# VHH binders against o26223: the designs that were tried, part 32

Target 1, 191 residues: o26223
Amino acid sequence: MKLLWTSQHIKVTVHIDGKVSKMDVLEAIKTRRSIRKYQDREVPEELIDKILDAAMCGPSAVDERPWHFIVVRNREMLEKIPEVHPYGAMVKDAPVAIIVCCDSSLEKIPGFWVQDCSIASQNILLAAHSLGLGAVWTGVYPLEDRVEGIRRLFSIPEHVIPFSVIPLGYPAENPGTRDLFDPDRIHLEKW

## First folded at step 19 (VHH)

Design U24
Fold by ESMFold2, fold request of step 20:
Structure U24 (fold): chain B 191 residues (1-191), chain A 120 residues (1-120)
Amino acid sequence: as target 1 above (191 residues)
Amino acid sequence: EVQLVESGGGLVQPGGSLRLSCAASGFNFKRYDMAWYRQAPGKGRELVARITTGGTTNYADSVKGRFTISRDNAKNTLYLQMNSLRPEDTAVYYCARDAWESYIEHFDSWGQGTLVTVSS
């Protein structure tokens, strides 16, 4: 594709006042797909900050906010993740990954941290998508071998639980659209 | 229980055609993305084609332009039309539910497979 305007740089600078891409929330939820192939392109720190800001906006049980995030850009560390997390094989090809963790010392009410960290993880996926990135949630908890492997690899203390590993980058694939609405799953007033 | 039954395999000459079918039962077929995989002798299983509930199709580069995936939701049946067959297409072909959005990446059911042999 050849652009006629040589001043394309100027248009990019004008868009910093608003959000980079305006996508309504229902569109974002419906069009977000798991992305496992990424362009050879860095993700700016600014976008990671926006994604993590969104992650921290999620509700949590009694507002306990038990989450911590490890941002991994080091190539050697990314390449080691599949050794302890086989279902995260694509992580080695990502420019960055976010590890969502629960700090159990922040729990205010026992047993809800899984929901809390799930909410943060999904917000990361949606925020990444809205910023033109692709991401995938690769499950760690409750698989004990993965939890211990990731904990060991990143020197995570015993009271902190690695929950998910989320590689992300500019997408290099398009899985397509879906039609998943199933009225049989909807029950009015009772079962 | 989930049942996937492939059929339509056989021996064909290079350049020939086959149509594979997969009869599905035990789940709400129209609400699931579906896929065909194949496993050549001595190789791992590889994706051949996928079709979403929204009608989007994707193909492995090696079969693009020659194979067509389709579905008939009224008959709970998945199809693979295979044209211009090559010896490299020789494999056991499997029908599966496509779990692209799983955060644990496993397929939860496979059919028994149908053998396609392409030789002179």
Scores: ipSAE 0.667, ipTM 0.807, lowest interface PAE 0.9, mean pLDDT 88
Fold by OpenDDE, fold request of step 20:
Structure U24 (fold): chain B 191 residues (1-191), chain A 120 residues (1-120)
Amino acid sequence: as target 1 above (191 residues)
Amino acid sequence: EVQLVESGGGLVQPGGSLRLSCAASGFNFKRYDMAWYRQAPGKGRELVARITTGGTTNYADSVKGRFTISRDNAKNTLYLQMNSLRPEDTAVYYCARDAWESYIEHFDSWGQGTLVTVSS
């Protein structure tokens, strides 16, 4: 069975064998939307692996790649995430979530891990979209209650910092397209 | 500073129509998705409709086919045409920038609201 995800400007075909139609990077960036409603359908492990592969391909400070990823499929755990992460209400409805974390023991230059984990998180979103999945970035760091909530829930060591929770699934909504180009934000040579 | 000013609310009979307006200022209106919310007495605030910068519209199930969200970028104005109004549509209606793509909750970008009362 061929599943077609349709938007006004993009169609993604997902094959049963895990193969998906390709979209170029600009298409992925331009057409990506946060998805907070998901189909009652499991996400193949192959797709998660591809997403995680993409997540690990971004640059990082000193190329230290301090990121770790917790893949959560357990329904009980998914249902508990909203209890400590109010903005993550949709996580309970997702078939899978990725928690992006930083191992601070790997950090060589303090503070850049936020950029590193952000890059990884964004790559997850783009990769998911390119594979016909919907995802949303739900911020954890630097909100202390959420950081500690996620830490406790997943028994994350103190030297590891949860950064984001990203539920994923086949999309059950279409937020539509955006036109966001703003030339007023572009400055030539100087401000 | 972001400013949103809702208007057009009032008393209307069931089956009637109203058109709400939201005057926006303090940001590049053309480059922001916009939304209408409402809060009925004793209930929480709920999304009514949203419109993207690309013109895509979405509606709550309760208002589909009856309400139409639109925007005039030249006037920095958001509209909500409400037809076939029902008593259950009674609420304060709020205009907001749609923070759909926010990775953190944001609840401070709406106006004072405009009251819509649907009653016989």
Scores: ipSAE 0.725, ipTM 0.854, lowest interface PAE 0.6, mean pLDDT 91
Fold by ESMFold2, fold request of step 20:
Structure U24 (fold): chain B 191 residues (1-191), chain A 120 residues (1-120)
Amino acid sequence: as target 1 above (191 residues)
Amino acid sequence: EVQLVESGGGLVQPGGSLRLSCAASGFNFKRYDMAWYRQAPGKGRELVARITTGGTTNYADSVKGRFTISRDNAKNTLYLQMNSLRPEDTAVYYCARDAWESYIEHFDSWGQGTLVTVSS
């Protein structure tokens, strides 16, 4: 049995007779939207753990796994993020945010960490969506002013690079569905 | 090159109606979410309405129930039907691509705008 997503933003999973109903992966990919308005409701630690487990399942260059995650729940800290990260203004209204970081000492192949952390960031968005949460990726890297601001705010050492800030919570908005498939972007055999 | 050309503005009495059009070219129009913004004299631009490629619409609270956004993908045209117009709706109206899913600050592609004046 599969729980159908509705515009009412209800939880997408139901536990029935010991089974968990899960969202189809293609459905999750196609229906995930950036969510910037959240209900006044806490996100349980167990959901954050599931989201971060999913984040760490991504492939990485030569399996280098350069990612680290900072989980921010403290209201005062969340309210300070927009002071150094203007695009992250909605973080003030989120119950929790995840900062995706690269530990450059873990790099085995220089320069691939951006792909690695992008994969982890996207997995966070998809996992949150599958658990009935909404999230948005707010870009930090490669904007040096944002990188340095976030690094300073969270006491991140110089060899660790903040990549993205992802606020999340139970959604309080519905951006709607899209039809984005564009055959003109598909090239068979050659450009 | 992306081009957005707004039209249909003009002078109208309070309570009247106008229909704005935006002719789009230079991109695959039907694959982009679209929006109308407006800018009143001396103020910043504000979102008025948006419509996704999937047909979902959202409106600023100040225009809900009075304005209707729509699109005709065959004609590459975005519309804004404005009913029950009020003096505070006076502004230059701009058509733009909606970048809801951008993970950084975005530069919207803008037209030159069309002036709507609601007075007397």
Scores: ipSAE 0.655, ipTM 0.809, lowest interface PAE 1.0, mean pLDDT 88
Fold by OpenDDE, look of step 19:
Structure U24 (fold): chain B 191 residues (1-191), chain A 120 residues (1-120)
Amino acid sequence: as target 1 above (191 residues)
Amino acid sequence: EVQLVESGGGLVQPGGSLRLSCAASGFNFKRYDMAWYRQAPGKGRELVARITTGGTTNYADSVKGRFTISRDNAKNTLYLQMNSLRPEDTAVYYCARDAWESYIEHFDSWGQGTLVTVSS
């Protein structure tokens, strides 16, 4: 009995150049790559809204939904991010970046906010990819210098923790696909 | 322990060819993207070529059309075929496990490198 995994195809309809492109969720997951080069092209607000909508659809611990998002389009600010985020060099070249943050006051169970913000961040990446954009997760937390740098730069309150910086744009590179399935990482019933 | 051992470097005349090898051990080679980097004297390390687990290749503009990255998963070996070598290709070449999808700086295990000198 071939368990026909009826993949509920989350059909994301992306209008690219007037054409509706549909990407199913498995395709999005499997073909997504970090993109660090972007075209000199603006990202429509509509796409950012869709991405943020996706970011907020993930589960969270006891549904605490601690995430906040800073959408950055200002060139000056984008150019400053690399100064406090050494691995964020590509941010200066992106038309937009999303900073994922946690409001610690919303945390109900200690420590799970990292998972919550990770889920949100990954959803941003997947949504971006499904919409024909390229993105990359640049880690901020738990690196103290980066956390504080981003905090200062964007005047983030002390109770709010910057978690990740995700530049987005139309991709100017194609790193190709990869196969990362590793059966050695799968254990049946016991280790 | 992740180990990468480069070989195949040497002295070659301009227009010549070399083939570099990187022997990988200590990890599941076939499940990782791999890359070649090089560092010329007084310069920073730069990406030369990348190859994915799926075989997709990317090259620096400076070596595109001249260099070919390939892999043999059965031998856990990464290769760099370098043709039409130029003096500006002179550098220590490093094999690296690619951390393209890392959300933090990860220069995984660099070998000791192999020196390529292109000189007339």
Scores: ipSAE 0.105, ipTM 0.589, lowest interface PAE 2.5, mean pLDDT 88
Fold by OpenDDE, fold request of step 20:
Structure U24 (fold): chain B 191 residues (1-191), chain A 120 residues (1-120)
Amino acid sequence: as target 1 above (191 residues)
Amino acid sequence: EVQLVESGGGLVQPGGSLRLSCAASGFNFKRYDMAWYRQAPGKGRELVARITTGGTTNYADSVKGRFTISRDNAKNTLYLQMNSLRPEDTAVYYCARDAWESYIEHFDSWGQGTLVTVSS
């Protein structure tokens, strides 16, 4: 279904000096939306590096940072991901995807790796948005078929667990703004 | 329990207008993006329109300029104003919570829907 997204140009005010206007962190958080349609435009390696840098800056259990990242640009591989990951249909249309994984051999306290990889994944989304890119978190873990599908496709060792697939690209849609603040979810001192 | 009850469907001539309503209960309506879907006979379900909690609207190309999605948070009600109706708009219309920001597949519970028939 071709949703005609009126290209509200996210005025990425590319200041004349090629400096990507720095989006403040609150703006990034509040205005971020999942993007599932992408322009036919390559994402520069520099931007991917910045995104991955951000992905590695979050906290983790015991600060073990068990995350690994597979950067996928190969068109054949991008086209194969939807075959094992049905919710990743948009991956075939993205110029690049990041697969977030956990090396379980690094885990010191069992179970916290899910939080660690979640933090990394969210940072990827925020960083992408702040850089004028669109991204979406497509869940892999804990769905066994998807975990094993991605594992086989990318020859991921048994001790490494694929967690999420995040396609990225320049946005070709605008899901709009949200107001999600809910005072009823805030409790002062006691429930 | 999440409940969505669609109403306002009926028989209308080409070029006519209808206003659909969706009464929502069982959740904080104002906190959720909402959407209208439709399913024509022998076809799959398709997105018609979306409205965010911030009031941003999006439409399928086929209904753009003719349909308007809106919401009344005080009444927990979603609306779809349909103008310049065409025979191809004939379908059962459903309202749903929009799960755009879900990182997994989500099949929302749909109401029973309301039938819109456009015929001469």
Scores: ipSAE 0.716, ipTM 0.848, lowest interface PAE 0.6, mean pLDDT 91
Fold by ESMFold2, fold request of step 20:
Structure U24 (fold): chain B 191 residues (1-191), chain A 120 residues (1-120)
Amino acid sequence: as target 1 above (191 residues)
Amino acid sequence: EVQLVESGGGLVQPGGSLRLSCAASGFNFKRYDMAWYRQAPGKGRELVARITTGGTTNYADSVKGRFTISRDNAKNTLYLQMNSLRPEDTAVYYCARDAWESYIEHFDSWGQGTLVTVSS
């Protein structure tokens, strides 16, 4: 590890675990926005692999890792998603979408899979942002009509629960910056 | 309880101007992105303009260059300055918290709206 200090507030690059990182993770978290308009540009498979690798790095209850991912690129299938999932209308315009699912046969501790799949879904959003892509989480679970519609459309087995549909692509919009810190939500020692 | 109260609508000639206001209460206004929507007779609601807590603004193509969204965080008030009004701008205008980051469709709170009629 080589720590290189230069005058005052200059960010230094640090080797961590044999890798060099140019990103400030806090900046990535603060600047990520939901993106619903995409350039007419393909997303290379290598980027999807990196995003899914990041998704699988999340913690899970007793390390159960209950998640499965469906990668959808077929135009006909993308265009059918809004028929059963109206909040996912932008999916038909995306070059690719990822469906995050829970395989309930992998659950070790009942009831924590929602947290597990939420962690994976948020990691997909952050990883996509770090790679210059834009994404949006469109909620499927616990909306019963949406769960059953997506399950039917993609032939998802009964024991597998579609959790979210995440379209992504190179962004064609900029929602802007935010200032969200609210001290009133912080409680010291007790409520 | 979140409360949003729109005002400033009325009857105006084509080419005229109006300034809409939205008084907000029941939440920490300065920490929320805000938006104006409109609903023309017999049609669905559509986004008109939005403004983030960071000051970024976005507009529907049909109103760009004519409408300006702004906010006064000290007064908990959202504004829409509407210039060069056209008959197709006739609608009930609503303010809302901008749900851009919502992962489900939801309209948590709407005011009563304020009617803007553009007619000769």
Scores: ipSAE 0.677, ipTM 0.808, lowest interface PAE 1.0, mean pLDDT 88

